# VHH binders against A disintegrin and metalloproteinase with thrombospondin motifs 9 (ADAMTS9), part 30

Target 1, 201 residues: A disintegrin and metalloproteinase with thrombospondin motifs 9 (ADAMTS9), of Homo sapiens (Human) (q9p2n4r1735to1935)
Amino acid sequence: LPQNCKEVKRLKGASEDGEYFLMIRGKLLKIFCAGMHSDHPKEYVTLVHGDSENFSEVYGHRLHNPTECPYNGSRRDDCQCRKDYTAAGFSSFQKIRIDLTSMQIITTDLQFARTSEGHPVPFATAGDCYSAAKCPQGRFSINLYGTGLSLTESARWISQGNYAVSDIKKSPDGTRVVGKCGGYCGKCTPSSGTGLEVRVL
Short names: E, the ipSAE of ESMFold2; O, the ipSAE of OpenDDE; V2, 0.75 times the mean of E and O plus 0.25 times the DockQ between their complexes.

## First folded at step 24 (VHH; framework vhh_6fv0_2)

Design z3 (from y6 with T102V; at its last look DockQ between E and O 0.88; V2 from the best seeds 0.75)
Fold by OpenDDE, look of step 24:
Structure z3 (fold): chain B 201 residues (1-201), chain A 122 residues (1-122)
Amino acid sequence: as target 1 above (201 residues)
Amino acid sequence: QVQLQESGGGLVQPGGSLRLSCAASGFTFSSYYMYWVRQAPEKGLEWVSNIDSGGSSTYYKDSVKGRFTVSRDNAKNTLYLQMNSLKPEDAAQYYCAKDLDVHYSGEPWDYRGQGTQVTVSS
């Protein structure tokens, strides 16, 4: 059985992009092979829950008083806020790139991401410039359930920026992660800078 | 270098009025939100008011709404704060501050002047 998309080409003579079953770390996983016409196809994992639970957001509203955290930190989109944070954006994901050699999600690959607002935001990333008072509003969500993959315990996030804060929760099985991140201005990104380590369930 | 110089402070009785001015230089004044902040004795800096770059939108701390008016003259690179019906609790050192760039690392009102003292006493 093929272990990567390049082997799929070799063994099956396949040249079309699509879903294939690959043997990864001793288990069969469904992998989307992209760029099968090239000598360097890429592997992607189709997310079962898709856009609704796999998204990254840089929140665009900013408080006029950057030293406060109103409403106990709850988001109010109808607030009398500044709406001029140019880095703001919302991206959702149907597929995510995986490096099968390193077993990492390549979070910066946005080939199958949809940006519905503002600028593209990498996978597993969130941020804002809402407040300097530990009041994060940016959100990200990861749901790997049904993919056969989960995040390892080593998968961590770092806070970057001014007054950067993050509140990140990971499920015990590593298939679900939700995070709130922000600052003045701040964000959270995977600690590796380029990816999140995953394991086969 | 960003330079901000406040003026117009002084001693007034409760119910009196003052008009503060802030002369700005060293940056494109008309491109930035501007802020008024104040610091009372033994208190930290607190937000009072801010105004957008064009001067079309103004925002105020609840305790000063209806009494204070922020405005700007971009042609003169000047920010103003009209303070009416002053109360003892308004007594503070008043600063004008420049909005920070999004990539700036520091405190929200790091770019501010030396301030002007407002005293309210009978």
Scores: ipSAE 0.839, ipTM 0.948, lowest interface PAE 0.5, mean pLDDT 95
Fold by ESMFold2, look of step 24:
Structure z3 (fold): chain B 201 residues (1-201), chain A 122 residues (1-122)
Amino acid sequence: as target 1 above (201 residues)
Amino acid sequence: QVQLQESGGGLVQPGGSLRLSCAASGFTFSSYYMYWVRQAPEKGLEWVSNIDSGGSSTYYKDSVKGRFTVSRDNAKNTLYLQMNSLKPEDAAQYYCAKDLDVHYSGEPWDYRGQGTQVTVSS
């Protein structure tokens, strides 16, 4: 059984992008192979819960008064805010790229992402420039349920920036992660030391 | 380097008016939001008002809306605060502050002048 998309080409003679079953760490997984007409196909995981539960946001509103955390930290359309954070963006994901050698999600591959506002935002990242009162508004969401994969326990986030703060919640089974991240200005990203490592369930 | 000089403070009776000015230099004034903030004795800095870089949009703390008016003259590099219907609660040292660059790692309103005192006495 093929263990990567190159082997799918070699062993099965396949030339079309699509879903294939691969033997990964002793278990069958459905992997989307992209670039199968080339010498360098790439492996992606199709996210069963799709764009609505897999997204990354750098929030574009910034408080006129950055020393407060209004509305008990709730997001409001009518905030006293400026909409001028140039790094702002929102990306949602249908598929994510995986490096099957390291079992790492490649968060910066946006081939199967849609950026609906502003700048592209890598998978599993969030940030803002909303408040110096530790009032994070940027959000990300990960839902791997149904993919056959979960995040390892070693996957960690790090906060960067002035007044940076994060509130990240992982499910016990490693299939769901939600985060709120921000600062003045601040962001959260997977730690470079651990990356965003997955395991086969 | 950023230089901000506030003026126009003084003693006024409740219900009176003052106009504060802030002379700016050492940066491209017309590229930045500008702020008025204030500090009463034994209290922290409090946001009062701000204005966008072009002067077209103005924003106010709720307690001063309708009484205070912020404006700017980008040709003169000057920020203004017209303060009407002054109340004892408005007494404070008033500072003009420059908006921060997004990569700045300090505190809000670190770039402010020495301030001008507003005293409201019954």
Scores: ipSAE 0.573, ipTM 0.857, lowest interface PAE 1.9, mean pLDDT 92
ESMFold2 (binder alone), look of step 24: mean pLDDT 81; pTM 0.814

Design z4 (from y6 with H103K; at its last look DockQ between E and O 0.82; V2 from the best seeds 0.73)
Fold by ESMFold2, look of step 24:
Structure z4 (fold): chain B 201 residues (1-201), chain A 122 residues (1-122)
Amino acid sequence: as target 1 above (201 residues)
Amino acid sequence: QVQLQESGGGLVQPGGSLRLSCAASGFTFSSYYMYWVRQAPEKGLEWVSNIDSGGSSTYYKDSVKGRFTVSRDNAKNTLYLQMNSLKPEDAAQYYCAKDLDTKYSGEPWDYRGQGTQVTVSS
């Protein structure tokens, strides 16, 4: 069985983008091959739980009084806020790109993402400029369940910015990660030193 | 360099009025929200009021709503706070502050003046 999308072209004579079964690290994995009319197709994983459970957000509201954390940190539509954070955005993902050589998610490939508000936001990234009281509102969510992949325990996030905080929760099996990230202003991204490494289940 | 100079403080009886002014220079005043914050002895800075860049939307701490009015004159680079029905709990050093430029991280209200003292006595 082919080990990447280029081999799918060469060994099976396929020329159309689509889902193919590949042999990855000795196991079968369903991979979406994009760009199959080119010499260097790209490998994507289709997210079974889709856009509703796979998204990245830089939250656009900022408190009028940035020294508070109202509602015990919960988000309210009726907050005393201004919607003027220019870096704000929301992206959701139907597929994510994977580098099969390193087994790393490529968080900045947005080919199968939909940006419904503001700026595109990379996978596994969140932030805001809401509060200086350590009150993160930006959210990301990762759900790999059903894809045949899980994150390894090596994945770490970094926070950057003044009053930057992150609250990141990983499931024991590595298929779910949720994060709340923000500051005045602050964001979290996967560490470049660890990346988002996955393994085949 | 951002410069802010508050004036108009003083001693007033409960129920009295004061009008604070803030002269601004060293930045494009009309591009930023502006704030009034205050600090009572041995307390932290407390948000009082803010106003959008054009002056059309104003916001107040609940305890001053209906008594204080924030305004601005963008032609004169000046922020104002009309303080009516003053109470002893309003006594504080009052500062005007420039809003954060969200392209940068910063501290809440770290661009503020030296303040003007408001004292309310019986």
Scores: ipSAE 0.554, ipTM 0.850, lowest interface PAE 1.8, mean pLDDT 92
Fold by OpenDDE, look of step 24:
Structure z4 (fold): chain B 201 residues (1-201), chain A 122 residues (1-122)
Amino acid sequence: as target 1 above (201 residues)
Amino acid sequence: QVQLQESGGGLVQPGGSLRLSCAASGFTFSSYYMYWVRQAPEKGLEWVSNIDSGGSSTYYKDSVKGRFTVSRDNAKNTLYLQMNSLKPEDAAQYYCAKDLDTKYSGEPWDYRGQGTQVTVSS
């Protein structure tokens, strides 16, 4: 059985993009092969829950008083705040790129991401410029359930920026992660910079 | 280099009025939100008011609403704060501050002047 999309081409003579079953770390997984007409096809994982639970957001509202955290930190879009943070954006994901050699999600690959607002935001990334008072409003959500993959224990996030704070929760099985991140201005990104390590369930 | 210079402070009785001014230079004044902040003795910097780049929208701390008015003259690179019905609790060093450029790191209101002292006493 093929272990990557390039082998799919070699073994099956396939040239069309689509879902294929690959043997990955001893298990059969469904992988979307993109660029099959090229010499360098890429592997993607289709997310079962799609946009609803796989998204990244840089929140665009900023408090007039950056030293406060109103409403006990709860988001209110009707706040008396500025709505002009230019780095703001919202991206949702149908598929995510996986590097099968390193077993990492390539979070910066946005080929199958949909940006509904502002600037594209990488997978597993969130941020804002809401407040300097530990009041994060940016959100990200990861749901790998049904893909056959989960995040490893080594998958971690780092906070970057001024007054950057993050609240990240990962499910015990590593298939679900939600995070709130922000600062003045701040964000959270995977610690590796470009990827999140995954394992086959 | 960003330069801000506040003026107009002084001693007034409760109920009195002052008008603060802030002369700005070293940046495109008309492109930035501007802030008034103040620091009373043994207290930290606190937000008083801010105004958008064009001067069309103004915002105030609740305790100063109806009494203070922020305005700006972009042609003169000047920010103003009209303070009416002053109270003892308004006594502080008042600073004008430039909005932070989100591309750079810094503390809130890092770009501010030397301030002007407002004292309210009978």
Scores: ipSAE 0.833, ipTM 0.945, lowest interface PAE 0.6, mean pLDDT 95
ESMFold2 (binder alone), look of step 24: mean pLDDT 81; pTM 0.810

Design z6 (from y3 with T102P; at its last look DockQ between E and O 0.37; V2 from the best seeds 0.00; counts 0 for: pae E 5.4 > 2)
Fold by OpenDDE, look of step 24:
Structure z6 (fold): chain B 201 residues (1-201), chain A 122 residues (1-122)
Amino acid sequence: as target 1 above (201 residues)
Amino acid sequence: QVQLQESGGGLVQPGGSLRLSCAASGFTFSSYYMYWVRQAPEKGLEWVSNIDSGGSSTYYKDSVKGRFTVSRDNAKNTLYLQMNSLKPEDAAQYYCAKDMEPHYSGEPWDYRGQGTQVTVSS
């Protein structure tokens, strides 16, 4: 069985993009091969739960008082706040790129991401400029359930920016992660930069 | 180039008053939120007050509420801070700061003046 999309081309003579079954770390996984007409096809994982539970957001509202955290930190879009943070955006993901050599999700690959608002936001990334009072409003969600993959325990996030804070929760099996991140201005990103380490279940 | 110049600081006794001014140039003053921040010895820079672009909304640190009043004159490109009932803990270098640009990656108060010293002593 092929271990990557390039091998799929070699073994099956396939030249069309699509879903293929690959042997990854001893398990059969369904992988979407993109760029099959090229000499360098890329591997993607189709997310079963799609956009609803796989998204990244940079929140665009800012409090007038930068030291305030109203409503006990809960989001209120009807707040008396500024709506001028131009770095804001919302991206959802149907597929995510995986590097099968390093077994990392390439979070900056947005080929199969949909940005519904503002600027595109990388996978597993969130941020805002809402407040300097530990009041994060940016959100990200990861759901790998059904893909055959889970995040490793080494998968971590770092907070970047001013007054940056993050609240990130990972499921015990590593298939689900939700995070709130923000600052004035702040964000959270995978600690490895552009990669998020995964394992085969 | 953004320029901010604070003035009006000085030495006062506890309970005294000062009025700080900040002359702004190099940007459209009336389009930006303006801030007063201060730095006491061996302490970090802390927020004191801010005012919206039009001057209709003002915000204050809890410890200065009822004593300090921020205002602005957009026609004169000037920000003010009236400080009444001054306390020893108010002693600090006071800075006026321009609101940061949305994509600015630096510190929130990087665009500030040289400051004016406020000393409160009996």
Scores: ipSAE 0.654, ipTM 0.873, lowest interface PAE 0.8, mean pLDDT 95
Fold by ESMFold2, look of step 24:
Structure z6 (fold): chain B 201 residues (1-201), chain A 122 residues (1-122)
Amino acid sequence: as target 1 above (201 residues)
Amino acid sequence: QVQLQESGGGLVQPGGSLRLSCAASGFTFSSYYMYWVRQAPEKGLEWVSNIDSGGSSTYYKDSVKGRFTVSRDNAKNTLYLQMNSLKPEDAAQYYCAKDMEPHYSGEPWDYRGQGTQVTVSS
């Protein structure tokens, strides 16, 4: 059985983008092959729970008083806020790119993402410029359930920026991760040292 | 090049009033939010009030709301703080501040003046 999208072309004579079953690490996995008319097709995983459960946000509101954490850190879009953070954005994902050699999610590939507000935001990334009092408002969500993949325990996030803070919650089975990240201004991203590694279930 | 010069402080009795001014130069004053912050001896900086670039929206620390009024005159590049019903707790060095640059790594406000002292005698 083929182990990547290029082998699908070679072994099956297929030249159309679409879902194919690949043998990955000894197990069968459904992979969307994109760019099959080219010499360099790319491998994607279709997210069963789609864009409502898979998104990344840099929140656009900034508190007038950045030294406080109003509403016990809960989000209120009617806050005493400026809506002027130019880096703000919201991206949601129908598919994510995977490097099948390293088993890493390529968080910066946005081919199958939709940016509904502001700037594109990479997968598994969140941030804001809301408060210096460690109450982050930027959110991301990962839901891999039903894809045949889960995150390995090696995945780590780092916080970057002034007053940066993150709160990352992972499910025990590695299929669900949610994060709240921000600062004044700050963000969280998967560590470049660990990346965002997955395993086949 | 940013210059901020505070004035109008002094000694008042409890319940008295003061009007602070901040003369600004070296930047396009009318394009920025402006802030009042204060510092009591051996304390950190505390946010007091801020105002949007056009002067239409004002915001206050809860303990001064209803007693203090922030305003600006963009033709004169001047920020004001009218302080009424002053309490001993309001005694501090008062600074005006320009909106923070995104990459600033220090205090959350961009203040550069010497400030002006407000003293409230019991």
Scores: ipSAE 0.150, ipTM 0.574, lowest interface PAE 5.4, mean pLDDT 89
ESMFold2 (binder alone), look of step 24: mean pLDDT 81; pTM 0.823

## First folded at step 25 (VHH; framework vhh_6fv0_2)

Design aa1 (from y6 with L100F; at its last fold request DockQ between E and O 0.84; V2 from the best seeds 0.00; counts 0 for: pae E 2.3 > 2)
Fold by ESMFold2, look of step 25:
Structure aa1 (fold): chain B 201 residues (1-201), chain A 122 residues (1-122)
Amino acid sequence: as target 1 above (201 residues)
Amino acid sequence: QVQLQESGGGLVQPGGSLRLSCAASGFTFSSYYMYWVRQAPEKGLEWVSNIDSGGSSTYYKDSVKGRFTVSRDNAKNTLYLQMNSLKPEDAAQYYCAKDFDTHYSGEPWDYRGQGTQVTVSS
């Protein structure tokens, strides 16, 4: 059985982008093959819970008084703040790219993402420039449930920047991760040393 | 290189007025938000007000709103704070501060002057 999208093309004679079943680490996974008219198709996982539960945000507001964490850290539309953080953006994901050789998510591939505001934001990242009082507002969400994949225990995040802080919560089965990240200015991203590794359930 | 010099403080009775000035040099004044912050004895810096780079948008701590007015003159590189209806709780050392670049790695209001003392007789 095919183990990547190039084998689907070679063994099945397929030339159309679409969902195919691949044998990955001894288990059958549904993989979206893109670029099947080329010699270098790419593998994507279609996210069952879609862009409502899979998104990345760099929050664009900054407090006028950065020494506080108002509203017990809750986000409010009427904050005393300015919308001028130039790195801000929001991206949501219908599919994510996977490198089947390394079993890593390619967080910077945004082919099947939508950026609805500002700059594109890679999968599994978040940040802001909101407050120096450890008051993170940037959010990301990962939901792999139903895809047949989960994040490995080795997947970890690094916070970078001045007053950088992250609050990252992982489900026990590795299918759900949510994060709040920020600083003055700060971000969180998967560690370059471990990447964002997945395994087949 | 950033230089900020506050002036205009003094002793005033409750209900009185003062106008603070801040002369700025060593940076492009018109490119930055500017702040007024204050510090009472044995307390931390407290945000009072700020103003955008063009001078069109102004923001105030709730307790001074309606009594204080921040303004700027970009041709003279000068920031102002008009303080009316002064109360004893307004007594503090007042500083003007430059807003940071988002690539800066420091504390809020690191770039501030020596301050000017405002004293309100009880």
Scores: ipSAE 0.624, ipTM 0.874, lowest interface PAE 1.6, mean pLDDT 92
Fold by OpenDDE, fold request of step 26:
Structure aa1 (fold): chain B 201 residues (1-201), chain A 122 residues (1-122)
Amino acid sequence: as target 1 above (201 residues)
Amino acid sequence: QVQLQESGGGLVQPGGSLRLSCAASGFTFSSYYMYWVRQAPEKGLEWVSNIDSGGSSTYYKDSVKGRFTVSRDNAKNTLYLQMNSLKPEDAAQYYCAKDFDTHYSGEPWDYRGQGTQVTVSS
């Protein structure tokens, strides 16, 4: 059985992009093979829950008073804030790229991402410039349920930027992760040291 | 380099008025939000007011709404703060500050002047 999309080409004579069953770490998983007409196809995982629960956001509002955290930290579009953070954006994901050798998600691959607002935001990434008072508003959501994959315990996030703070929650089975990240200005991204590593369930 | 120079502070009685000015240089003044902040003795810097680049939108701390008015003259690179109905609680060193650069590491109002003292006493 093929272990990657290149092997699918070799063993099956396939040349069309699409879903294929690959043997990954001893289990059959459904993987989307893109670029099958080329010599370097890429592997993607289709997210069952799609855009609704797989998104990354850099929040665009900035408090006029950056030393406060109003509304007990709750987001409000009618905040006393300016709405001109140029780095703001919202990206949702139907598929995510996976490196089957390292078993890491390539968060910067946005081939099957939709950016509905502002600038593209990498997978599993969030940020803002909302406040310097530990008041993160940027959000990211990961839902791997139904894919046969989960994030490992080694998956970590780092906070970057000025007054950067993060609140990240991961489900016990590693299939769900939600995060709030921000600063003045700050973000959270998967650690480059560990990467966004996944395991087969 | 960014330079900001506040003036217009002084001693007034409660209910009195002052008009602060801030002369700006070393950056494109008309491209930035500008801020007024203040620091009372033994307190930290607090936000008072800010104004957008063009001067069309103004924002105020709740405690100064209806009493303070921020404005700007981009042709003169000058920021103003008209303070009416002053209260003892308004006494502080007042600073004008340039908008925060989103790539900057530091405090929100690091780019500010030397300040001008406002004292309110009967």
Scores: ipSAE 0.888, ipTM 0.968, lowest interface PAE 0.5, mean pLDDT 96
ESMFold2 (binder alone), look of step 25: mean pLDDT 81; pTM 0.819
OpenDDE, look of step 25: ipSAE 0.835; ipTM 0.944
ESMFold2, fold request of step 26: ipSAE 0.495, 0.475, 0.514; ipTM 0.821, 0.816, 0.829
ESMFold2 (binder alone), fold request of step 26: mean pLDDT 81, 82, 81; pTM 0.818, 0.830, 0.820
OpenDDE, fold request of step 26: ipSAE 0.887, 0.887; ipTM 0.968, 0.968

Design aa2 (from y6 with L100I; at its last look DockQ between E and O 0.73; V2 from the best seeds 0.00; counts 0 for: pae E 2.1 > 2)
Fold by ESMFold2, look of step 25:
Structure aa2 (fold): chain B 201 residues (1-201), chain A 122 residues (1-122)
Amino acid sequence: as target 1 above (201 residues)
Amino acid sequence: QVQLQESGGGLVQPGGSLRLSCAASGFTFSSYYMYWVRQAPEKGLEWVSNIDSGGSSTYYKDSVKGRFTVSRDNAKNTLYLQMNSLKPEDAAQYYCAKDIDTHYSGEPWDYRGQGTQVTVSS
């Protein structure tokens, strides 16, 4: 069985984009091969739970009074807020790109993402400019369940920015991660030192 | 360099009125939200009011809503606060403040003037 999309072309004579079974780390995985008409096809994982459970957000509302954390930190669209954070955006993901040599998710590849508001936001990223009182409102969600992959134990997030804060929850099996991130202004992203590494279940 | 200079404070009786002014220079005034904040002795800075860059939207702390009115004159680079029905709890040093750029890494309202004192006593 082929071990990457280029081998699918060579060994099976396939020339169309689509789902193929590949042998990855000794296990069978379904991988979407894109760009099969080119010399350098790309490998993607189709997310079984789709864009409703796989998204990244930089929240656009900013408190008029940034020294408070109203509503016990709950999000309210009727807050005393302005919606003028120029970095705001929301991206949701049907597929994510994976580098099969390093087994890392390429979070900045948005080919199978939809940006429904504002700027594109990389996978596994969230932020805001809501409050200096450590009151994060930006959210991201990762759900790899059913893909045959999970995040490794080394996957870490960093927060950066003024008053930056994150609250990130990982499932024990590494298939689900949710985060709330923000600051005045602040973001969380996967650490460049660890990347967003996956393993085959 | 951002410069803000408040004026118009003073001593008034409860129920009285004052009009504060803030002269601004060193930045494009019409591009920024502007704020009024205040500080009573031994307390932190407290948000009072703000106004959008064009002057069309105004926002107020609940305890001053209906009594205070913020406005701006972008041709004169000036911010105003009309304070009516003043109460003893309104006594404070009042500052005008420029909104931050979102890449700024300082405190809320770092760009503010020296302030003007409002004293309310009978």
Scores: ipSAE 0.529, ipTM 0.836, lowest interface PAE 2.1, mean pLDDT 92
Fold by OpenDDE, look of step 25:
Structure aa2 (fold): chain B 201 residues (1-201), chain A 122 residues (1-122)
Amino acid sequence: as target 1 above (201 residues)
Amino acid sequence: QVQLQESGGGLVQPGGSLRLSCAASGFTFSSYYMYWVRQAPEKGLEWVSNIDSGGSSTYYKDSVKGRFTVSRDNAKNTLYLQMNSLKPEDAAQYYCAKDIDTHYSGEPWDYRGQGTQVTVSS
């Protein structure tokens, strides 16, 4: 059985983009092969829960009083806030790229991402410039349920920016991760040291 | 370098009025939001008011709404704060502060002047 999309081409004579079954770490997984007409096809994982539960956001609203954290940090989009944060954006994901050699999600690949607002935001990334307080408003959501993959315990996030705050919760099985990140115009992103490593369930 | 110089503070009785001014230099004044903040004794810096770059939109702390008015003259690189119906709780050192770049991760209002003292007493 093929272990990557290039092997699918070699073994099956396939040249069309689409879903293929690959043997990954001893288990058969469904992988979307893109660029099958080329010599360097890429592997993607189709997210079952799609855009609603797989998104990354850099929140765009800014408080006029940067020291404030109103409503106990709960988001209020109807606020009379500044809306001039140029780094703001919202991206949702239908597929995510995976490096099958390293078993890491390539978060910066946005080929199958939709940016509905502002600038594209990488997978598993969030931030804001809401306030200069422990009041993060940026969100990201990961749902790998049904893909056959889960995040490993080694998957870590780092905060970027002085005094940036990250509140990240991961499900016991590693298939679900939600994060709130931001503060002082900061963000959170997967650690470059470990990457966003996944395992086969 | 950014320079801000506040003036206009003083001693007034409750119900009195003061007009603060802030002279700005060392940056493109008309491109930035400007802030008024204040610090009372044994308290931290608190937001009082801010105004957008063009002076079209103004925002206020709830406790000063209806009493304070922020304005600016971009031709003169000057920020103003008209303070009416002053209360004892308004007594503080008042600072004008420059908005920070979205890439700046320092403390709010790092770019502020030396301040001007407002005292409210009978």
Scores: ipSAE 0.814, ipTM 0.936, lowest interface PAE 0.6, mean pLDDT 95
ESMFold2 (binder alone), look of step 25: mean pLDDT 81; pTM 0.825

